# Ledger of designs, part 20: VH-VL binders against q9h9l3

Target 1, 176 residues: q9h9l3
Amino acid sequence: PRKMVAIDCEMVGTGPKGHVSSLARCSIVNYNGDVLYDEYILPPCHIVDYRTRWSGIRKQHMVNATPFKIARGQILKILTGKIVVGHAIHNDFKALQYFHPKSLTRDTSHIPPLNRKADCPENATMSLKHLTKKLLNRDIQVGKSGHSSVEDAQATMELYKLVEVEWEEHLARNPP

## First folded at step 15 (VH-VL)

Design z42
Fold by ESMFold2, look of step 15:
Structure z42 (fold): chain C 176 residues (1-176), chain A 124 residues (1-124), chain B 107 residues (1-107)
Amino acid sequence: as target 1 above (176 residues)
Amino acid sequence: QVQLVESGGGVVQPGRSLRLDCKASGFTFSDYEMHWVRQAPGKGLEWVAVIRYDGSNEYYADSVKGRFTISRDNSKNTLFLQMNSLRAEDTAVYYCAKEGYWQSSAFLRYFDYWGQGTLVTVSS
Amino acid sequence: EIVLTQSPATLSLSPGERATLSCRASQSVDDYLAWYQQKPGQAPRLLIYDASNRATGIPARFSGSGSGTDFTLTISSLEPEDFAVYYCQQYDYWPLTFGQGTKVEIK
């Protein structure tokens, strides 16, 4: 498809001991990095652990958060029919309770040519932070106040662009 | 309630093969990347291998690359380690290890649960 | 490869004393550091994750601190059951690596 988007989500802890991961923020950017969607999302269950060190989410963000069911509907309308790029994107889809067609899914944590460009082992699952530093000379996820899903989605799209031609050709020869 | 049970350890001669199994219960096995970690007698801990949640990708320590194969069967909640061309220095207790909660914005590869280990002894 | 250097190699202290264990990384690992306790004949047990968070069920006398390259595990008042080897582990970069351990001997 002609259109690509990148997605990144932030999760909070729900369930026993806060170990269940539930969607609490989702950001979607277009090919140029423009924000198409960025909402705090209220999980349908009690939040036990905001996981703020990683998620950047605090209690005040939940005050005006979009209920999960509504947010999910909005997000899926944006994703339908598009190539969706993410980093460890399976986790984002799990949090959305959704599975995008594999032929339209791109995971920057699992692209051997991208690792090779970063002078990293091809089969190592590299963090977004490290790939972004090595290939884009940018520091993301700085500080201890949590990650930004907008920043992360934008970085993910820029990383994919570095291997887009090669990887799209590879997938055409090796359909998922 | 999380439980990891390793099996398949034993005494083998150098150059032979052995397969280890790890049976998992008490969590959604297919949500997690799983690891093998080993400890030679009287020594510290050494990470050995990791396998992606869906089994599609593996990564190995240099000390075992080309000789060991990590795999999984998510329908049986089982992790495997095929160890070929065994050497004396592979003698160790082998642990199956589970990562903590999953989070898309960071890889949190600390191990909140470990099996009790299975001993592999490679000697003539 | 990120090398974790633990010190001291052996720490001999009396019950009730404060133990301070050090872990130094060869490069920054941010907060991606865990501490484990291992008693003879047992599997490791997670004590601390993300540099400073106590794992569920770990007594309050255990605390972790530090960020970047310098990390500390503190046991505020040693109990007899704290005789063990303690390992730090980084998970910022591949391969995952452990320190060589600090053996804590009580008495």
Scores: ipSAE 0.789, ipTM 0.912, lowest interface PAE 1.4, mean pLDDT 93
Fold by OpenDDE, look of step 15:
Structure z42 (fold): chain C 176 residues (1-176), chain A 124 residues (1-124), chain B 107 residues (1-107)
Amino acid sequence: as target 1 above (176 residues)
Amino acid sequence: QVQLVESGGGVVQPGRSLRLDCKASGFTFSDYEMHWVRQAPGKGLEWVAVIRYDGSNEYYADSVKGRFTISRDNSKNTLFLQMNSLRAEDTAVYYCAKEGYWQSSAFLRYFDYWGQGTLVTVSS
Amino acid sequence: EIVLTQSPATLSLSPGERATLSCRASQSVDDYLAWYQQKPGQAPRLLIYDASNRATGIPARFSGSGSGTDFTLTISSLEPEDFAVYYCQQYDYWPLTFGQGTKVEIK
């Protein structure tokens, strides 16, 4: 009954030695995969490591990037009251410095029925790449140019839809 | 700086139990997966177990499944390995290891920091 | 599981020489490949991650290359402190696996 969205964020390294993960891109899609939000985001601190291999972020993307505080406000407005689907989504929320209610959160990296459907161990945390390949027969995150957060968010939503009915029933019986 | 300090190793007889501890410092412990990796004397490295950041999930190598339990106390920045039904082949130096930095939808399960290890010897 | 085969088993070289270590995977692991150095009585130390990224504090003489199934660790000019055992490790598939190691020893 609640609206559902999927989110995927990309982080860069800030702070000493670039070990602090800072939000640099956020993509949000609706149930049908339509893009609701996709922005490059400027961290408040100097970027030490763009982590381009994973983030897809380059220096040129930060030239007109949305300041973090502004972006955070925009994103939170979209997420409020919705069921939010993500893959290892706790990291996205951490980068956003925001925590969504657990009862309204769905993490596709931690759904045993999804792993079972993919013939993977139920207790193993599988990558989005592998699950997408096995269950959707689609290659994502190809090459070394970095991830597409839009593509990843869309894949995440599609994966969740495969187990939505049984998982929602499970959660109804076992509220977090 | 990041530090991982293992303890609890020793000599035990087959069939006995032992618990290892790993005290972490220098990073936000609760943000990372933690792993155990072991190395038999004069042998190579073998991955043993992983635990999720919040302790909500564990996964094990087949060689220790059903016998070992990995757990953590984030309030104490401590990782544990409960080893039951120990066998001679479990004899090894046991290392706690930290996963690399996280990126969304990608698990970077290389180990950027290791403890110095604690020796477990299983012999009759 | 993914089997990583390292070669050669032992590499005997002198200081100043170039060392080339190979790691071959039984199937593609993309670039989810790390290299470690281990000295006697010490824990492994991360050298390379993501096949070609040098870890923090690692000297420039260490470099990693390759993708898919074939990977190489190169030490351009061996220093005395570089004589050790080197392991590769894949993190694309469960369970995580290591190569059997290559010992770089002084000639």
Scores: ipSAE 0.822, ipTM 0.933, lowest interface PAE 0.7, mean pLDDT 95

## First folded at step 16 (VH-VL)

Design x37
Fold by ESMFold2, look of step 19:
Structure x37 (fold): chain C 176 residues (1-176), chain A 122 residues (1-122), chain B 107 residues (1-107)
Amino acid sequence: as target 1 above (176 residues)
Amino acid sequence: QVQLVESGGGVVQPGRSLRLDCKASGFTFSSYGMHWVRQAPGKGLEWVAVIRYDGRYTYYADSVKGRFTISRDNSKNTLFLQMNSLRAEDTAVYYCAKGTYRYDYTGYFDYWGQGTLVTVSS
Amino acid sequence: EIVLTQSPATLSLSPGERATLSCRASQSVDSYLAWYQQKPGQAPRLLIYDASERATGIPARFSGSGSGTDFTLTISSLEPEDFAVYYCQQSYNWPYTFGQGTKVEIK
């Protein structure tokens, strides 16, 4: 079987009025939740809004942050050829300016069996915080410190494991 | 029960070096940022340095930059402070402090050790 | 460097009285401010973080308020164990800094 990793990113606001989401942190964990990569990333554009309440990113984190181009290369090298798990993962890939093969992508925001385990409609999009609390009895994204991309990536991997056998079999029968 | 125990303090002459250790228990050491904070006798608190949970990021107060090095060994649950080119004004009780937030190195200090005294004098 | 100035330097009060301690920052620190208590021969103890959030195990008589440059720690009714030195600390920017302390002593 192909190696599996989970990814989560935090974004800051760039561009006009800070409306463009640009990568400022990326965390990648392995199947066991061990951290493989966790870097603060300096966007190539001026940061207009750190979005700290949600992103957890502050100007302090940008001190010695890895330039986007370099970080992107490091991250893509880790992701290439692997099954990548994330939550609403298209946003992470957009911030990376990258598209991972759909056959190797797993999005915990779009897995009907996972929703059913949480007693939610199968086609609903559920937040990572909600699923984690309901299915893992854990609190993430607590307080005013913003999100932790390490915690979020770890939670995403644990959620996927709850439905991994069923969902991998489904995808084998129904290739994307 | 979170516990932080500093050691390695003592009396040294100006210009000499000293290493402080802080052994941690009662929490997942490898998930938290760690700090050193010092207090000169009869004086207030001064933040010294921080290191992120994985050792990848550090920052130092200007008063110690270039002379002190913060490091950690997560396999031994131990934080270190290497102090070189010591000066009389470095005389203080040195506290090991745990950062408040998992997988970050910004924030506040929710648990402190008992402190270890460093005296720099002739 | 952000300077935190605490006032008064010493606050002499009796048990049961209300204590009001002030911390003023040289520039805005938003809400990135904490309060610590330190008793003689002991390490500091975190009381309040993020300007107004009570740390785990801290009695309800301790409250923090303020944002920007002006912050207040209030002890609604002093207990014998509250006579100590109190420090504010900002985590808005490197380097982190503390105020010089306010000693709360028995009158």
Scores: ipSAE 0.778, ipTM 0.903, lowest interface PAE 0.9, mean pLDDT 93
Fold by OpenDDE, look of step 18:
Structure x37 (fold): chain C 176 residues (1-176), chain A 122 residues (1-122), chain B 107 residues (1-107)
Amino acid sequence: as target 1 above (176 residues)
Amino acid sequence: QVQLVESGGGVVQPGRSLRLDCKASGFTFSSYGMHWVRQAPGKGLEWVAVIRYDGRYTYYADSVKGRFTISRDNSKNTLFLQMNSLRAEDTAVYYCAKGTYRYDYTGYFDYWGQGTLVTVSS
Amino acid sequence: EIVLTQSPATLSLSPGERATLSCRASQSVDSYLAWYQQKPGQAPRLLIYDASERATGIPARFSGSGSGTDFTLTISSLEPEDFAVYYCQQSYNWPYTFGQGTKVEIK
């Protein structure tokens, strides 16, 4: 069986008016929630907006942050060949400038059985925070300090585990 | 409730070494950055060092850099401060302090131990 | 390093009076400033963080304000237990630094 990891990334704003989303933190956890990777990442361009209230990223975090090119290599090495679980994971991959095979990708924001379990419309896009509260009875992304990519990755993995068997069977019958 | 208990303080001569321990309880130790802060007798507070939740990242005050080493054992919920080449000016109460934010090492100190006294004198 | 200067050095007041403590930073720390209370023989206690957020369990009579370089801790009506030394601390950049403290003593 293939190994499974969950990923969550935090982005800051670069480019004109900070409209470009650049990777500033990446966290990867294994099936058990153990942290495999957690680094602050220095974008190649000047940060215009730290988006701290959402990202949790501060100027202080960029001190000795890992350059993007190096971090990307480290992250890709971890992800290669694995089933990668994430929430709205296309954003993470975009920030990484990386495309993981669709057959090895699990996006918890697009799993109808997960929404069903949370008493949400199956075709709706629900937030990680909402699903985590409903299904895990846990609060994430609270306060004004912003998100924790480690917590979010852990929550994402735990949510997926709730529907893993059913969803994997579905995917086997309906390959992407 | 959160508890931090420092130990290992005492009287040492200049140039000697001492290790401080801080036993944590009442919270998920492995999820928080931890700090050492010291206070010389009758003086103010001085930040000494920080270690990230996973122990992979540390910062030090210039006054102790190269002499002090902060470390942690998450399996034992214990924070350490190895102090080498001690100087008279290192004399202080050393406090273990919990970082405020989960899976971070920045921020403030929301919980403190009662401190342990280190006296460096000839 | 960022230097925090507190004023006044000592503040002599009576219970029930309003206390105003100042903390000035040598450069902007945005809102990354905290206030601590320390009583004799005790460890410091976090009062305010992020310039104006009260820590858990802190009475409403304590309030923080300011941003950039100038910050204020206000105790609206001093209680007997409020006589102590107060420190400001910045978390904007390494190394973290404290002010030299303001002693609030009973008149």
Scores: ipSAE 0.904, ipTM 0.951, lowest interface PAE 0.5, mean pLDDT 96
Fold by ESMFold2, look of step 16:
Structure x37 (fold): chain C 176 residues (1-176), chain A 122 residues (1-122), chain B 107 residues (1-107)
Amino acid sequence: as target 1 above (176 residues)
Amino acid sequence: QVQLVESGGGVVQPGRSLRLDCKASGFTFSSYGMHWVRQAPGKGLEWVAVIRYDGRYTYYADSVKGRFTISRDNSKNTLFLQMNSLRAEDTAVYYCAKGTYRYDYTGYFDYWGQGTLVTVSS
Amino acid sequence: EIVLTQSPATLSLSPGERATLSCRASQSVDSYLAWYQQKPGQAPRLLIYDASERATGIPARFSGSGSGTDFTLTISSLEPEDFAVYYCQQSYNWPYTFGQGTKVEIK
């Protein structure tokens, strides 16, 4: 059967006033939560705003970071042919300049059964932090040092596993 | 009950090599960055090197770059410092230190070992 | 390399007195500064991180302040166990550096 991975990315601000989101870290975990990939990535454009309060990225991380073109190739090689799980995953694919097959994409921000388990409106867009606290009794994104893309990817995989059987059956009946 | 225990210190001649080990317990070793910090007898603290939780990223003080190698074995909860081409100025107590932040290698040192003495003399 | 200069080198005080220790950076380190306590024959102990946050288990008599280039560690009322050497450390950029230390000794 097709292998499943979870991905999470951290972005920094590039472009005018730092409003463009550019990839600066990418973490990929397997079904068991083991880290398959976790690299700092140097955007091809000048970094205007590290967004450290949220991204956790500082100048020091960029010193030995992998150039975007090289990192993108490494990441896409891991993602190819796999079911990729993420939270609001379209932002991650946009930062990668990549479109993964919709039939192989799972977005925990848009799974009605997952919201139902959290006692939330089924069509609401729920934050990863909220779902993780409610359904896994775990705190992520704690403190002022920014997000951990490893923790976030691990949480995303565990959340998906709570609804995996139901949602995979739904998608089989309702191909994207 | 975080515990870090260094070993491998001793007396060596200039130009020789020595390896330090640091055995960790009481925390998820594979989730944290680790550092070496040294203190020459009667002197202050000098940061030596860092390694990220997974071993993928390292950084070295200029004074040791090219001579020292930091590494880790997460299956054995052990941090290493391989010290080559030792000089008299490398004489110090070497501390193993745990980084503060999970899945990072920046920050501060919230737990330290007892230190192991390395003496480089002819 | 960011140089941290601590003052005074030695602070001679009695229990119950207020201690004020200074750390000055050669360039801005924003708030990426920590304070450590070290007693003879022991490893350092983290007191303050991010300029002003007390580490776990550190008594409220220890406080840190400052940002940019000028930082202060304050011990509001010295206890016998507080006589030690104190170091500041920046984590703003590679390589990480320490100040040379301030010894707080009993008068």
Scores: ipSAE 0.810, ipTM 0.912, lowest interface PAE 0.9, mean pLDDT 93
Fold by OpenDDE, look of step 16:
Structure x37 (fold): chain C 176 residues (1-176), chain A 122 residues (1-122), chain B 107 residues (1-107)
Amino acid sequence: as target 1 above (176 residues)
Amino acid sequence: QVQLVESGGGVVQPGRSLRLDCKASGFTFSSYGMHWVRQAPGKGLEWVAVIRYDGRYTYYADSVKGRFTISRDNSKNTLFLQMNSLRAEDTAVYYCAKGTYRYDYTGYFDYWGQGTLVTVSS
Amino acid sequence: EIVLTQSPATLSLSPGERATLSCRASQSVDSYLAWYQQKPGQAPRLLIYDASERATGIPARFSGSGSGTDFTLTISSLEPEDFAVYYCQQSYNWPYTFGQGTKVEIK
């Protein structure tokens, strides 16, 4: 099987009224949950809203943040050729201005067996926090300090591992 | 229970070097940023340096920049402060402090060691 | 750097009285302000973070308020063990800085 990584990104608001979601942190972990990449990233445009309550990003994180273009190159190098696991991962790829092959993408927000295991409707979109609590008995995204992309990526990988065998078999029979 | 234990303090002459160690226990050391904070005798608190959980990011107070180096060994749950070119004004109790937020080197200091005294005197 | 100025320098009160400590920042620190208690011969202890959040295990008589540049630590009713030096600290920007401290002493 191909090497597998999990990714989670945090975004801040740029552009008029801060409505543009720009990448400000990216974390990538391997199959075992080891951190392969974790950087704060400087958007090309002025940050209007740090969205700290959700993103965990603060102004002081941007002091020595990696410029977006450089970070993007580093991240793409890691993702290339790998199975990439994420939760609502289309948002991460959009922020990265990158599209990973569908056949190599695993979105834990759209895996019916995972929802079933959590006693949720199979076609519902459940939050990472809810699934993590239900299936891993772990609390993530607690408090007012915002999310940790490292923790979220680790949780995402662990959730996927619960249904990996069944889902990979399904995908093999029904390639995207 | 979270515990931080500093060591390595002592009396040194100006211009000399000294290394402080801080042994951590009771929490996942490799998941938190760590700080050094010092306090001169009879004076207030002064932030010295921070290091991110993975050691990749460090920041220093201007008073120690270029002379002090913060580092860590996560396999040993140990924080270090290498102090070079010591000056009389570096005389202080040095505390290691745990960052409050997991995988974030910003924030506050929710746990402190007992401190170790460094005296720089001719 | 952001300068934090605490007032008063010394506060003389009796047990049971209300203590009000002030911390003013030279520029806005939003709500990124903490308060610490330090007793003689001991390490500081975190009391309040994010201006108004009480740290784990801290008695309810301690409360923090404020935002921007003006912050207040209140001890509703002083206990004998509350006589100590109190420091404010900002985490808005590098370098992190502390106030010079307020000594709460027994009258």
Scores: ipSAE 0.907, ipTM 0.952, lowest interface PAE 0.5, mean pLDDT 96

Design y68
Fold by ESMFold2, look of step 18:
Structure y68 (fold): chain C 176 residues (1-176), chain A 123 residues (1-123), chain B 111 residues (1-111)
Amino acid sequence: as target 1 above (176 residues)
Amino acid sequence: QVQLVQSGAEVKKPGASVKVSCKASGYTFTSYFMHWVRQAPGQGLEWVGWINPYTGLEFYAQKFRGRVTMTRDTSISTAYMELSRLRSDDTAVYYCARSGTYYYDSGPRFDPWGRGTLVTVSS
Amino acid sequence: QAVLTQPPSVSGAPGQRVTISCTGSSSDIGLGYDVHWYQQLPGTAPKLLIYDNSNRPSGVPDRFSGSKSGTSASLAITGLQAEDEADYYCQSYDSSLEGWVFGGGTQLTVL
């Protein structure tokens, strides 16, 4: 397998008023977009708001979901030692409760050359949906049936490939 | 003011258990990991494990698995570490210390630390 | 034995520069995990001195600095002062042990 993977997560609401985002699905793809991991995950806390419009998560998905502690162990084993690509990836790491090395992290929401290719402000945080439409001619996250974490992870990897050579060189000159 | 206040010194016999407490104030207790670190007299720092007070998820250093239990009571913002089957080489100051749960809020660094709880194991 | 290797002691005269090394492995510092440094004055709890390799918390003088390269990190103290006499610990994360790890500590003596 290649040294690089892309990750995307879907969250549900836990805690007071459902405001805490807790992991309920995680998808990981390799450099070629092949699915390495795709599981529904049962949060250790009571789910207050499934957030289905955005997350695509329903009660049925939780019936056979992998408990969070087990899923986290599986996911971290895949991520360890790899360059991990994501979009607004801090939210994914927050949900995983995980410290991935900064030098091995790539966030497509914070890559100025990628924004420039999309004719967007270089200092702005652009949505995955917007960048994917502009640069890959693809509509993702359509309707209110929820996001597909597999689709989003694959799109994220494709976006990164558009700037990979330039950005890896930039990071080599400017270590995080 | 962020503060970690630990329980008082304890003297125990070999084979007993000890439970040390760490009361947090000045921040949202459930948003950060709580770590336990010990220091034997004249020796260095040794990481014991962490607990996430929100989820109750805990993780222990290999050396302590099977003897340590970390718990918390979120209603009083207090973390606990219990060490069982005590031996004389468990004599140490036991510190609690806070860290973030991911990089973008506080990160993995330990800040602040409690003042420590001396646990003495002698016959 | 400590997972990260530090010299047991270092010394310097007032005004001099001293460095304290912290050597890890390919499963901790060498894998990219950051290094943090703590100062422990006699009879006190450790205090955060440097985090994320080179960042100083508010209130730490700029004569303390940190760096990381390869499998090693270094704490430098310039303009050495008597109050710098303390024990210093490095810390990182080790993926093989799946846990936080400390150096054995370095006793700094100001001559």
Scores: ipSAE 0.618, ipTM 0.860, lowest interface PAE 1.9, mean pLDDT 91
Fold by OpenDDE, look of step 16:
Structure y68 (fold): chain C 176 residues (1-176), chain A 123 residues (1-123), chain B 111 residues (1-111)
Amino acid sequence: as target 1 above (176 residues)
Amino acid sequence: QVQLVQSGAEVKKPGASVKVSCKASGYTFTSYFMHWVRQAPGQGLEWVGWINPYTGLEFYAQKFRGRVTMTRDTSISTAYMELSRLRSDDTAVYYCARSGTYYYDSGPRFDPWGRGTLVTVSS
Amino acid sequence: QAVLTQPPSVSGAPGQRVTISCTGSSSDIGLGYDVHWYQQLPGTAPKLLIYDNSNRPSGVPDRFSGSKSGTSASLAITGLQAEDEADYYCQSYDSSLEGWVFGGGTQLTVL
């Protein structure tokens, strides 16, 4: 069986108004929640908005941050050939300027059985915070100091594990 | 209408450099990747590299690393590909082509393509 | 030279069905990356014909279809017409090369 990892990225704002999301931190955990990767990443563009209250990223984190191209290479090496689990994961892949195979992608924001288990509408897009609270009885992304991408990646993996068997069977019958 | 307009044909000597341009219109230039693909006479398509027009970050096929430079001018929505130390086997039609940045957009499919720029390298 | 393998040529009579195969490896199609197909009419630039294995862009007739299985993909053309005479290329992503790759191309002749 293929190895499975979960990914979560933090973004900062770049561009004229800081509306463009650029990768500033990436965390990857294995099936057991062990951290495989956790680095601050220097965007190739000037940071306009650190989005600290959400991202947890501060200017000081960028001083020794890994240049984007280098980080991208490191991350892709980890992800290649693996089933990658994430929440709204297309945002992460977009930030990485990377295309992971759809058949090897698991997005916990679009898994109907997961929503059903959480007593949410199956076709609704629920937040990671909400699902984690409902299904794992755990609070994540608390306070105003910003998110922990490691914590979020771990939560994402744990959520997926709740529906892994059912969802993998579904995907086997209905390949993307 | 989305269009990619490329510069005209070039004739170069071996060892020289060539710079081909691709002007985009009909869409947000910085929201899509720009690829370069070449085709030698009577041969198939060969991917050269791509650039993110927003960041200017480029990625090249291993074969062209060290000889190719991709740039862009966002003020005029134009991408450039420069190939140096030209050889006779660099003779080809060079295409620019657009792709999306993620699957829910246009994805990694190339659409549309420019009409191509013939670069001839001969002594 | 091409990473993906296509037959160099195929032919068919008007109204017939033809198929073009595209064989990859464990680092591209076999790894799960999607396949796209392009049509190149004589003297013109390539045109997107099929994307994400089996989807047709607007304007592409439904007699064109694509499929993918294992390490291979296939383009099928039904009701072959004279205007279909062209070169066809498959395309995917190769993780080992960290770049996009094309098939060698297939020349389709309408008899």
Scores: ipSAE 0.882, ipTM 0.937, lowest interface PAE 0.6, mean pLDDT 95

